# Designs tried in a protein design chat: VH-VL binders against q9h9l3. Part 47

Target 1, 176 residues: q9h9l3
Amino acid sequence: PRKMVAIDCEMVGTGPKGHVSSLARCSIVNYNGDVLYDEYILPPCHIVDYRTRWSGIRKQHMVNATPFKIARGQILKILTGKIVVGHAIHNDFKALQYFHPKSLTRDTSHIPPLNRKADCPENATMSLKHLTKKLLNRDIQVGKSGHSSVEDAQATMELYKLVEVEWEEHLARNPP

## First folded at step 19 (VH-VL)

Design Ef10
Fold by OpenDDE, fold request of step 20:
Structure Ef10 (fold): chain C 176 residues (1-176), chain A 122 residues (1-122), chain B 107 residues (1-107)
Amino acid sequence: as target 1 above (176 residues)
Amino acid sequence: EVQLVESGGGLVQPGRSLRLSCTASGFTFDYHYMDWVRQAPGKGLEWVAEIRNKFNSHTTYYADSVKGRFTISRDDSKSIVYLQMNSLRTEDTALYYCARDEFDSGYYFDYWGKGTTVTVSS
Amino acid sequence: DIQMTQSPSSVSASVGDRVTITCRASQGIKTYLNWYQQKPGKAPKLLIYDASDLQSGVPSRFSGSGSGTDFTLTISSLQPEDFASYFCQQANSYPRTFGGGTKVEME
């Protein structure tokens, strides 16, 4: 059996008009929700849009932020060999410029049994906020201060644990 | 290479205080939990205290035998973990180990120092 | 507190023997169980973590198994350097607790 970690990243806008999503914070938690990693990350390009209302990232967070290349190395070291759980995790991997093996990836935004448990259409893409409220009776991403990647990663792991057994069995029978 | 070096041990009388230090090197200190484990002469291992990393608010945990008397703390800027021992008792006599606590795949002590000896005697 | 009952307290064995050490937890600890080796005058050394994962650099003759309350450390073929004390440790709850230890001695 593989060890599991959950990841959540916050991105800022770089490039022309800030349309490029660049990694600005990454949080990784273990199976129990203990935080393995939580760093602000300095993109290699100038930040045009901090997207603060969503990302929670502010200019002050970049003062001592870890350079992207260094952070990427740290993060990949943690993820290597692990089952990585995330929500809409393809966005996180894209920002990280890294793609984890599909067989070792779990995306809580695409787990039909999880949606079923939340009384949502199985093939719908539900938000982390919605699933967390419905299944964990917890409010995340509240207010205008932006998201907490630690909180989101912890919620993601807890959601996955609700369907872990049946989903892992499903994947074993139907490997991606 | 990961290294943990304990210091501060010695001979003290009951009721006195002593502060142990553990200097870490060879890894990102502030990412790891740190623990103290002691071993009385000819006895087994006894967990003493844990302090978590900066991501987990440096939360501390203690064995009941030392709670209220011992304080674990850390200085991440110096890569040092401390154990302040107050109101020492004869039963606190032991070799005190500093250990790195890894928690990415379970929770385990993957590196240990050589220990520092604490002797409490009248 | 979770009590870890380790058995046997001592075992006499010869080189090449299969040695089995058991630890029982007073309550379920999932797989949060580690095994350490300690030689006289030396610090403990991690052998197995999370019940069955072999620490890097540890010989493959060491293996761990179990979950819940019953755990086993096995040395498939005892080597001269394996004569030492062994300790289990639960990491499921606080306080962290160790087994009483097992001394593996030469027969």
Scores: ipSAE 0.944, ipTM 0.965, lowest interface PAE 0.4, mean pLDDT 97
Fold by ESMFold2, fold request of step 20:
Structure Ef10 (fold): chain C 176 residues (1-176), chain A 122 residues (1-122), chain B 107 residues (1-107)
Amino acid sequence: as target 1 above (176 residues)
Amino acid sequence: EVQLVESGGGLVQPGRSLRLSCTASGFTFDYHYMDWVRQAPGKGLEWVAEIRNKFNSHTTYYADSVKGRFTISRDDSKSIVYLQMNSLRTEDTALYYCARDEFDSGYYFDYWGKGTTVTVSS
Amino acid sequence: DIQMTQSPSSVSASVGDRVTITCRASQGIKTYLNWYQQKPGKAPKLLIYDASDLQSGVPSRFSGSGSGTDFTLTISSLQPEDFASYFCQQANSYPRTFGGGTKVEME
């Protein structure tokens, strides 16, 4: 069987006017929610906007942060060959400058059976916060101090497990 | 190359203490769970203790046979796992292995040291 | 605690034989079952993890199967280096527990 992990990332603003999203934190959890990786990451470009209200990233987190190139190597070693679960996961892969095989990628923002369980339109893009509240009866991303990528990765894995059997069978019959 | 080297074993009298250490190299030590497993002479394997990685608060777990007497700890800066063994009993006599615990798919001991022998005898 | 009952306790076999070893858990452990090989005077070596996944560098003649409570290790064609003791171990719950072992000997 294929190993499965969940990932979530937090980004800061770099580039002109801070509009480019650059990786500043990455968390990876196993199937049971144990944390395989959780590091603050120093982008290779100057940080213009920490986006702290959403990212939770502050200047102090960058003091001992792992340089992007090193962190990317560590992260990709964990992800390679595994089924990777995320929410709007293309943003995480873009920030990692990495393309994971579609056949090994699971995106909880676009799983029709999961939306159906939440009494939401099957093809709607649903937020992680909404799905987690509706299906797991848990509040995440509470307050204005920023998201926890560990909390978000754990929630993402638990959401996927609700539809894992059905969705894996679907994908086996309908390879992406 | 992954290496785990145990030390600190020896002959001790019942009721005394001993500290085992396991020096790790060749991998990112602070990302892994680490365990102690023992094997009494001519017997099978018995799990003793586990300490989780830095991302999981270094949480510790113990076999019932050693709870309250043994303490597992780690120094991530030195890549060392310790097993403090207090109030030793003759039934603690065993070869003590240090093991690396991978948890990306289930939980499993993918590398083991050669072990260090603890003999508890009068 | 989850008890692991391993059978047989020993088996006499010849090179080329197919050897099967079974391990039963006292309650469901999903696929959280590992197999280790141990030669006399040596540390255990991981063969199979998560019930059926082959550890890197382990020959393909070793295979694992099962889920829930019943698990099997198979050596499809025994080689001289395979005479050893074999242990199953559950990782579903603390404490981690091992089976009693199976000694595979030359007949």
Scores: ipSAE 0.814, ipTM 0.910, lowest interface PAE 0.9, mean pLDDT 94
Fold by ESMFold2, fold request of step 23:
Structure Ef10 (fold): chain C 176 residues (1-176), chain A 122 residues (1-122), chain B 107 residues (1-107)
Amino acid sequence: as target 1 above (176 residues)
Amino acid sequence: EVQLVESGGGLVQPGRSLRLSCTASGFTFDYHYMDWVRQAPGKGLEWVAEIRNKFNSHTTYYADSVKGRFTISRDDSKSIVYLQMNSLRTEDTALYYCARDEFDSGYYFDYWGKGTTVTVSS
Amino acid sequence: DIQMTQSPSSVSASVGDRVTITCRASQGIKTYLNWYQQKPGKAPKLLIYDASDLQSGVPSRFSGSGSGTDFTLTISSLQPEDFASYFCQQANSYPRTFGGGTKVEME
């Protein structure tokens, strides 16, 4: 059996008008939802927009945050050789400046059997919040104080487990 | 190089206390679970206690045989795990190992110290 | 508590022999089963984790199999350095529990 983890990231705005998304928090959980990693990360560029309403990141979190280069090394060491589960995971990998092998990547925003279980169009892109409410009967991302990346990573893993057997067999027959 | 070095063992009488220490180096200590496992002379292995990492609230777990008498704790700034052993009994006589607990795929003890000997006798 | 019954308690074997050791859990433990080797006066060494995954640096003559309640450690061709005690350990639930051990001795 291949090792499997779930990841979620929170980003802040850098660059002109804060339009670039830069990594400011990363959480990684194991198959059972135990937390392998959960750190605030200091982007290498000036933060223009903390995006706190969605990211939950405030200036105080950056005071002792792990510099991006160090955090990236820590995170990639955990991810290497593992199946990595995420929701819209391309955004997380982009913020990490990293490309995980497609054969080891699972994206809960693009799994047709998962959408079918939620009574959603098979190929629609559904939000993590929506899928979690429909399939796990849990409310995540509640309020306007920002998301919890630990909570989101845990929800992502639980969603994948609902279709894991079917989807892993499908991928074995249809390698990406 | 991962190292775990236990200390604090010795000969004590029943009812007394000892504190074991395990000094860790060569890895990111505060990201790992840490466990104590003991082995009585000529006997098998018995799990004693576990303390989780900082991301999982340093939650602790104990074998029933030691619950209420032993306390596991950690100081992440010093990379040390402790086992406070109170109300010691003859049955606690063993070599005590400190172990690193990896949990990326299942849960397993991938590195062990050499152990420290605790002898409880009158 | 999940009881781990390990058998045999001892085996006499020669270099080149195939050795199998079994471990049975009193309840289902999925694949959360580890195997350790211990030589006299030494700490245990991890061989196999999660039922079948080989730890880095462990020779490929060691393999693990099983799921649920029944698990096997196999040494395909025994080497002189493999004479030791072997322990299984479940990690499905607390307390973590070990099998009673199997001593592999030179014939």
Scores: ipSAE 0.815, ipTM 0.910, lowest interface PAE 0.9, mean pLDDT 94
Fold by OpenDDE, fold request of step 23:
Formats: C-alpha cells, sequence, structure tokens
Structure Ef10 (fold): chain C 176 residues (1-176), chain A 122 residues (1-122), chain B 107 residues (1-107)
C-alpha cells in the first residue's frame, strides 16, 4: 500500500497554435510527501504558450531545464512498479507520453468515496483545489503565480490516503 | 557503479575538530539523501546524521549524541557530503560510514562507503 | 527515540540451517524496517528494505517479514558466506536507530 507515489505535472503549449500540451515540470512525492523528483523540463518543441497563469512556468525556468527525453527517463524509473496517484492523471501521462498500468493507477478525480467524503456528487469531477479545501482544509493554487506541482502532488497523496483503505478494497474486488 | 569514498578520519584529542568527506559517484547525487553512520570498535551501528536532497531543502537531522557538535552538509556540484565534527569526545571514536539513502519505497541505505576511522584520544 | 531490540545477540548455526532473527521496535514503525548484513572488516550491506522487500542482488534465501513492532529476518538455508553480523534499522522516525545486532557464527 505504501509503494505509492503521487505525481503532478505542469504543461506548456507547443505546436503551431500552442494547443499541444508539453511537459514543462514534473513533481513526484512518496507516500509521506517527501519529494522524489521536481524538475523543470524542456519540451522538444518550441514553447508557444507558457500558460504561466496556470502552469507557473516562465521562460526563465527553461534556461536550465532538463531535456524531455532525459526527464522522461528519470520519471519513468521512479514510477515503474509503483502505484501512481494523481489528479486527472491521464493528462500527466499523456504529457509524459507514458502509459502506466491501469491497475497501478489511482486518479483522485475519479474516486467516488473521495467525492462522497467531500459532500460532492460521487460521479462528479471535482478539482484538486476544491477537494483539498474541503477535506484537508488547505488552500492550494492560490494567487496568480500558477500551480505548484509539488504542492499539488502532496495534496493529491494526502487526499488519496483518506480513502486508501476503502478504495484499495474496492479495487481488489473490482479490478480495472 | 555507485561508489562512496570517505576521507578525513584521523587521531585527534578531545575537544578538537575534524571534518569528514564522502565523495560520491555513479549516480545522481543531488537526488538522494545522504547519511553518516558510525560504528565504534567492536560495537554496533549508530546513525549519526542525514541531509536530504535538493528537492527537500537539504533538511538535516542528527542523533542526539551529536546534536550541537556535528554538522552535516553537502556540495551537490562536487557530489560530496561532509560531516563537520566539533568538540569531539572519546565516545565519538568510531569508523564513520557515509551511506546513500533511498526513499522511494521506504527509507533505506542501499550503498555504503568503506568508512573512515576517527579516533579521539588524549 | 525508538529503541530496536534485536534477538538473539548471537546464534550458532550450521550450513543449511534455517536462521531466524527478530527485531522489536519500542513503538509502531509500520514497515519502515531494514535489514543489513555486515561481515568482518566490511561495510554493512542492505539485505531487506521496507520490512520484506529483497534488495536487488541479494539471494532469495533471505526474507523479511513483519509490520508494526515485530519483524523477522529469515535465512532459509544458511550458506558459508552468511556467517556475519546482522542489523535491523527503523526508518519511521528520527533519529534513525539500529538494533544491537546479531552475530551468526558457525557451530
Amino acid sequence: as target 1 above (176 residues)
Amino acid sequence: EVQLVESGGGLVQPGRSLRLSCTASGFTFDYHYMDWVRQAPGKGLEWVAEIRNKFNSHTTYYADSVKGRFTISRDDSKSIVYLQMNSLRTEDTALYYCARDEFDSGYYFDYWGKGTTVTVSS
Amino acid sequence: DIQMTQSPSSVSASVGDRVTITCRASQGIKTYLNWYQQKPGKAPKLLIYDASDLQSGVPSRFSGSGSGTDFTLTISSLQPEDFASYFCQQANSYPRTFGGGTKVEME
């Protein structure tokens, strides 16, 4: 159960119109919230939109950023064999161009017991910010400086821990 | 290949200072916690200090027996971890190991140096 | 501090024997318990981490079990190279602490 890590990624816009979401930062924390990884990542293509308001990524962060291919290798090494917890994690995996086994994936945006605990509709998709406030009484993603992927990853892990026992039992009975 | 090489040990009198170094190679040094563990002659292992990685603000932890006297630090650019030992006591006599600390699946010391000997004697 | 009580302090055994070493924590440490082997004049070597995970390269005759406060290291069939000292270590809290060690010696 503790062979878990939580991941959160920040993406920037690449491509002709900046519509391609490219990995620009990745943070991974262990079960206890200790940061295993937190690097700015240089996309292979030119950045058209830093999406700073949301991503927190600025041009200066790319000066010494880790090239995508290298970062991807580092990240995958950490994730391999682990239960990976994330919020709307399909976006992170897409940006990583990586597919983690579904049986080893936990998406806090799709855990009905978590929503129930937060007095939200079980089948609704709630934001990490909302769940964190409701269940942890903590404010994240405050201000206009963009997200902190470390903060978000830590919050994600803490949220999951609230429903870990119940959800793991559910998954054991109902493998994805 | 992961390698840890300690240096700086020696014979000193009580009250004196000594600085140990551990040079690391073969891995991404700044991603790992680093620890010092010591072993007095004929005795067991005693954890001394830990310094966390760059992602965790290089936070440090110490055994009570060395708090206020020892300081662990690191230079990630050189892949070196240090142990500054001040106000040395006879009971600090030991072989001092540096160890790489993994924390992805628990917390454990997966690589150890060969150690450097510190002898505190009048 | 969390005290780690390791037993026995020494054990005499023969090649092929099953050897069991116990480590008890003064308080719950979940599965944050590691086992190390140390041969004379050598640095410790990690055997087991997180109570039961076998470190890469370590023979399968070594196994760890337990959670909470009671932990066990087992050598299913002792080999000549296994005569050494063994230490448990908790990583649940600071300060990190080791057991007193167990010397496995030839009978």
Scores: ipSAE 0.944, ipTM 0.964, lowest interface PAE 0.4, mean pLDDT 97

Design Ef12
Fold by OpenDDE, fold request of step 20:
Parts: sequence; C-alpha cells; structure tokens
Structure Ef12 (fold): chain C 176 residues (1-176), chain A 122 residues (1-122), chain B 107 residues (1-107)
Amino acid sequence: as target 1 above (176 residues)
Amino acid sequence: EVQLVESGGGLVQPGRSLRLSCTASGFTFDYHYMDWVRQAPGKGLEWVAEIRNKFNSHTTYYAESVKGRFTISRDDSKSIVYLQMNSLRTEDTALYYCARDEFDSGYYFDYWGKGTTVTVSS
Amino acid sequence: DIQMTQSPSSVSASVGDRVTITCRASQGIRSYLNWYQQKPGKAPKLLIYDASDLQSGVPSRFSGSGSGTDFTLTISSLQPEDFASYFCQQANSFPRTFGGGTKVEME
C-alpha cells in the first residue's frame, strides 16, 4: 500500500510574451488534508504576467519566494514514492519540470467514476470547481483574489477519496 | 543530522511555573509538527501537547491533564519549541521529551530528544 | 479518549525467539499506529509507523501488522540488543495515547 498526497500548483507567465507557465506556488497535502508544503516559488526567469486573477500570485509574494531549483528539490522529496493525486495534474508536473510515474499518479480530471458520481459525462473533463461543488457541496476558487492552491489540493484529495476504492481496484486490474 | 535538545527542567514546588525549551537542528524545523511527551519515573509514555507547522497555522493540541495549565509554542526563526508549564502539580513530575512529528505517511515521532527532568515536590 | 491496551505487559524470551506483542485500540484508528522501542535510560526510538512501515535503519526482523483496532509487533528472531520496553501509540485522534508498554526480558 502506497501513501497518498495531493498537489496543486499556481503558475505565472514568463518568457517574452508571458506565454511560458512557470511555477510560482506549490501546495501539497496529506491524505487527511494536512499541509505538508506550501511555498511561493521564484521562477528562474523574469515574470511577465502574474495571472493574479487566476493564480492569486502577486509581486509581493515573490520577495521571499523560494528559488525554483530549491523548491523543486523540496517538492520532489515529498512526492517520491507516493501516490500523487491532482487535478489536471499534467500541468503541475510540467511546471515543476518533473513527471511522476504514471502508475503512481491519480488525475481527478480523468476519473470516469468520479464524473459519474457528479452526474457528468464520464469522458468529459470537468473543472475542480464544478466537481467540488457537485460532490462536496463546497465552493472553491471564489472571488477575485485568485485560487488557493491549498484549498484546491485539499478538495482534490477529498474528491479522490470518494472513488478511491473503486478506482484503485480498476487500476489494479488495468495498470496504466 | 537531526538533533533535539531539551532544557529548562528542574525542581519546583507545586503551584509554580517552569518553561521548557527544545532546540532543533539538522532539518527544516518550520515544516514539521513538534510534540512534547513525558514519562513519569518507572511509568509509561504520556503525550502532552502538539503544535503544528507554519502551513497549518501552528494549531495546538493538549492532553486533558495539562489543558489550561500548559502552553506549547514555537519560534521557527530560532528552531525552538517551548512548553510553558503553569500551576504545576506533583503528578507532572516526569522526564519531558521533545519529539519531531512527521505526518507525510501517517503521524509518528521519528526523532526524540534525550529529555529534561521536571520534579514537582513540596 | 482512545485507550490502547498492550499485551503482554512483560514477556521472557531467549535469543532467537519469535516475539509477538499486541496492541488493541478501544475504537478504530485506521492504520495510525506506531511502535517504539525504549531501552533503560534512553529515549524512545521509532520502529514502525503507520502500522506496518519500517523506519529507516531499523532491522528487518521487526515488523508491524494490523488495522482498525488490532495491531501486532513481531520480532522474528530476538537479538540481544532487543531486550527493552516497547510501546504502541495511536495517532488517529486527540489526545494521542500510548499503550501501557511491554517489557521484553531475558529468560
């Protein structure tokens, strides 16, 4: 049996036109929702677009932010050997420049039983906000202050727990 | 190397106060929960208090036997966890351990200090 | 509070023996059960966490099993350095609570 953690990252725009998504915050929670990690992260390149309305990241958050390489090391240490749960987690791993083993990855945006429970098409990609509202009766990502990666990671873990038994059995029969 | 060093123990009379300190080194202190566990002479282990890390709002928990009398706190800038003990009782006599509390794969005390002795006697 | 009942309170054994210590919780604690070893005059040492995970550096002769309410610590082949007291501890709920301990003595 593997230990589970949930991850959620916030990204800012870097590069000449701000089109490169760079990691600016990462939150990791354990199975019970306790926060293992929550740091602002300083990208290696100049930030062109903070994407604040979505990311919640502001310039002031970068003043004492952890350099990317250091943060990456800290995060990877936590993730190594764990089952990592996330929503659209490919984006988080891409920003982290790290890819967790597929067999140890759980993406709540691609779990048909979860969508079924939410009365959504099984093959559709639903937002974390929608699934959280439908299945947990909780509002996340509200207001104009941007997302809370801690809140999102906690919601992601709670959603996965709803289908954990069924999905883990499915994966055992159908290894990715 | 992870190290935890307790201090502040001593002999006091009932009703008095004492503050214990635990200085941590060798790890990222503010990432971990910290706990106090005590052991009366010739007895078993008794959990006393927990304080969570900076990510979890330094939330505190106490054993019923010390609630209202003891206060756990921490200074992350100094890597120190404290136990303020007020209104001490004879039954508080024990060796007090500081322990690092890991919570990535369950909740467990993976490192312990050598302890500091508190003796409450009239 | 969750009461942790260890059995036996003491056991006499010889080097090479298989030693089994049990811990029962008064209510379900999932897998949040840890085992510690304590030698006279020393601080406790973590052996097993989350019911069955072996702490780094601990010999493989130590193993933990169980979930829910019933847990077991097993020493497959007792070594001279294993004569000590052992404690279980639940981390499911507050207050955290320890078992009464088991003293493993030389026969």
Scores: ipSAE 0.945, ipTM 0.964, lowest interface PAE 0.4, mean pLDDT 97
Fold by ESMFold2, fold request of step 23:
Structure Ef12 (fold): chain C 176 residues (1-176), chain A 122 residues (1-122), chain B 107 residues (1-107)
Amino acid sequence: as target 1 above (176 residues)
Amino acid sequence: EVQLVESGGGLVQPGRSLRLSCTASGFTFDYHYMDWVRQAPGKGLEWVAEIRNKFNSHTTYYAESVKGRFTISRDDSKSIVYLQMNSLRTEDTALYYCARDEFDSGYYFDYWGKGTTVTVSS
Amino acid sequence: DIQMTQSPSSVSASVGDRVTITCRASQGIRSYLNWYQQKPGKAPKLLIYDASDLQSGVPSRFSGSGSGTDFTLTISSLQPEDFASYFCQQANSFPRTFGGGTKVEME
């Protein structure tokens, strides 16, 4: 069958007043949670705001970070041809300057059966933290040191597995 | 071009040690899992050990028949994987292959070296 | 440990024949089943991974199917270069385990 991976990215602020979100870390995991990729990435523009309390990115991480164009090539090589799972995944693809085929994209922030399992309204946009606590009995994104993109990607894959059979059948009947 | 070259095999007496090396080139070595697989003369294939990539803490796994005697390790800066083989026994006699382990869809050995021969006899 | 039972242990066949090799796991392994070809004096070569996915550069006459415990490798029209030994291997659990092999030889 079709290969499936999960992705999560961390962003820093670039551009005027640090308002542009630029990719600074990307993590990709396989179906079992093994880490295929986890690199700090140097944005092509000057970093104005590291956003550390959410991103976990500090200046020291940029010292040996992979330049954006190189990292993008590495990441896209992993993603091409695969089903890619993420949470609010359009933000990750935007930061990668990349359009993944909609038929191969799975967004855990927009899956009605997943919300139903969490006893949430089917059309609500639920946070990864909330869904993970409700359905996996696990706390993620804890503390003041920022998020772990590895932890978040792994949680995203585990959440998708809860509804994988139902949702894949739905998408086969209702192509996006 | 992906290339795996094993070395360090030879003839040794039971109870002695050998260290196998596998030099890798043509791919991003520190992103991949690496395994050792052996084949006794005229026999099938037996998985020996696995070492995972830098993102998975270089975690190691061993076949029961070699636990406590063999140690798999890697040097990502040199693109080398090692198999330290202690307390060798005659049943360890085999051709030892180094294999690249892809894990994007299941786990599978997509490239193999030619192997290095280990013979354990008195 | 997951035992892999491969059959037949050998098959005598002619060029052009359809050859089917089976592999049975002692417990469910999902689709985590690989097939390798090995010629005398050579390293194994990956043919099929994840039960049914064809490795790059492998001829389309090779195909794999199955899930759970029962898997097959099919060679739709045997060619002279296909006389070799074939091994299945499960990757669902540690230790990774191989089937006993199937020798495909000329009759």
Scores: ipSAE 0.840, ipTM 0.917, lowest interface PAE 0.8, mean pLDDT 94
Fold by ESMFold2, fold request of step 23:
Structure Ef12 (fold): chain C 176 residues (1-176), chain A 122 residues (1-122), chain B 107 residues (1-107)
Amino acid sequence: as target 1 above (176 residues)
Amino acid sequence: EVQLVESGGGLVQPGRSLRLSCTASGFTFDYHYMDWVRQAPGKGLEWVAEIRNKFNSHTTYYAESVKGRFTISRDDSKSIVYLQMNSLRTEDTALYYCARDEFDSGYYFDYWGKGTTVTVSS
Amino acid sequence: DIQMTQSPSSVSASVGDRVTITCRASQGIRSYLNWYQQKPGKAPKLLIYDASDLQSGVPSRFSGSGSGTDFTLTISSLQPEDFASYFCQQANSFPRTFGGGTKVEME
């Protein structure tokens, strides 16, 4: 009954010494991994550090990128009213300057049953790469060419599906 | 206001070709999947083809009855979906609808055009 | 291909009646079942998607239920504008397939 999507973002460095993380790419997938949104986004501030090794973002991607204000509007329209799945999803919402309802948020970095399946301590914060390799037998974020937010969003949805029935039932019994 | 306007239908002989067009407006065309659905006179609905959005490589799917004869394509810069219909048969006679396919939760045709009629007869 | 068996093929009803239409899939389709209304000479109109979600602008007298293989469209109190044909459609697998339709007509 409740619509569910997964999100992942890539950030670049802005502000003094490039220490501020600003949104430069966002990908959103449906339950089956189909891509609802995948755009490069031009931050409102000057880019100091593309962080290409991790972000995969290069100067050429910014030439026709969607301005942040417009992209944020497009993204929030997709997210509103939906269960949104992410990994360390607070960082994605922070980059979007957005607060999604806690009751509609699912963070694969903080789901005890998922950690148990991976033979990890229930309250440990595990990386997406580690969980994906352990539970899906897939390598993501390989090499130094940067992350793919599409790949990461799809992996995040697949991970959530492993615990979806148990965790949704838990949340229904224990509302935030 | 979402609009889908089909064109290109007509009367043709078996074995000939037609190209249908669907002109879209009022929404972000390149973000959506688009489908063709047909309805033979007095009959039910039959899905024909789907073309996915730019983020999913414009991947195409076809009903078995049209595979190899029909080609769905799109021009995102003009907001047009095409259906190239080759080697037409009498059983292809139908009203052809263009439909917008939403996929945020399941897959469903939320807007339909009025259709364009294709009649294949000797 | 997933076959969609829709019942009944037609029903005669009066304004105010409760009308129930069923749709059965030959294989599990999760909740990926849509319902469309079609009036003579008009394009189909989406009523319900994902088995039970009401499309914007559709009156609340329409409801859908079911999952897996068995699905139901209910019109709680038939109105004059509801005399039409109704089609179910599965979206779980390619090819997308429709039920044979149900004609709801005035007694």
Scores: ipSAE 0.837, ipTM 0.915, lowest interface PAE 0.8, mean pLDDT 94
Fold by OpenDDE, fold request of step 20:
Structure Ef12 (fold): chain C 176 residues (1-176), chain A 122 residues (1-122), chain B 107 residues (1-107)
Amino acid sequence: as target 1 above (176 residues)
Amino acid sequence: EVQLVESGGGLVQPGRSLRLSCTASGFTFDYHYMDWVRQAPGKGLEWVAEIRNKFNSHTTYYAESVKGRFTISRDDSKSIVYLQMNSLRTEDTALYYCARDEFDSGYYFDYWGKGTTVTVSS
Amino acid sequence: DIQMTQSPSSVSASVGDRVTITCRASQGIRSYLNWYQQKPGKAPKLLIYDASDLQSGVPSRFSGSGSGTDFTLTISSLQPEDFASYFCQQANSFPRTFGGGTKVEME
């Protein structure tokens, strides 16, 4: 089996009205939850909305932030060849302007066995916060300081591990 | 090219202290775990200590044989990892290797320095 | 601590021979097992990591297998440059521990 990493990104708003989601932080953890990467990232365009209440990103975090192009290179180097686990991961890849092979992608927001285990509708899109509370009995994204991408990536990996065997077998029978 | 260069070894008497240094180059130092591994003359390899990267709070781990006597630390701004060795014993005599610790697909030492020799003798 | 029992301690072989080295862990270490080669007067060199993954630049005649407690390093066809000592190392738990080593020498 291929090696797994989990990723979580925070985005800020750029563009004329701040409607463009730009990468501002990226965290990657290994199978055991060790942090491989965690950097604040400077978007190529002016930040209009930090979205702090959700992203946790503040202006001060951008002072020494890694330029997007550099960060993207660092991140892609880590992800290449790996099974990448994330929650609603299409948003992360979009912000990275990178698309990982579908066969090597695992989205915990679209894993029916995971929802079933959490007593949720199999075809519903449940939040990472909800699944983490139900299945890991842990509170994440608490407070008003915004999300922690490290915490979220770690939770995502732990959630996936609960259904890894079943889901990998399913994917083997039904390749995307 | 990845390079690890150890220094600081020498001859000391039991009970004395010595500080080893390992200067790293050719990679993003603060992203990697760093370890010390030693090898007594004519013997096998013995893990000594690990220090994790800036993302993992520079957490440290030690072999029982050196716990309380040795301290591993790092200066990411200089790309250096240190091993402070106090209360040295004759059994600490060994060639000390610095190793880069990769942890993206398991945990393994993919690069090693040439080592620095520590001799503890009365 | 996890004890790594490596066998044999030494093996005499000829060029072209198939050489097998085994490593047994005192408890389960999943796939967190690495193999290193060490030549006299030189630092160890990584051969295999995570039980079976071949390190970049290492010849394909080297292979690793196993999981849990029993692991094997195989040299399919021994070459002159392969005469050296070999060590297994577990990375499942602290302290990290090495096997006692296997010396592959010329017959």
Scores: ipSAE 0.946, ipTM 0.964, lowest interface PAE 0.4, mean pLDDT 97

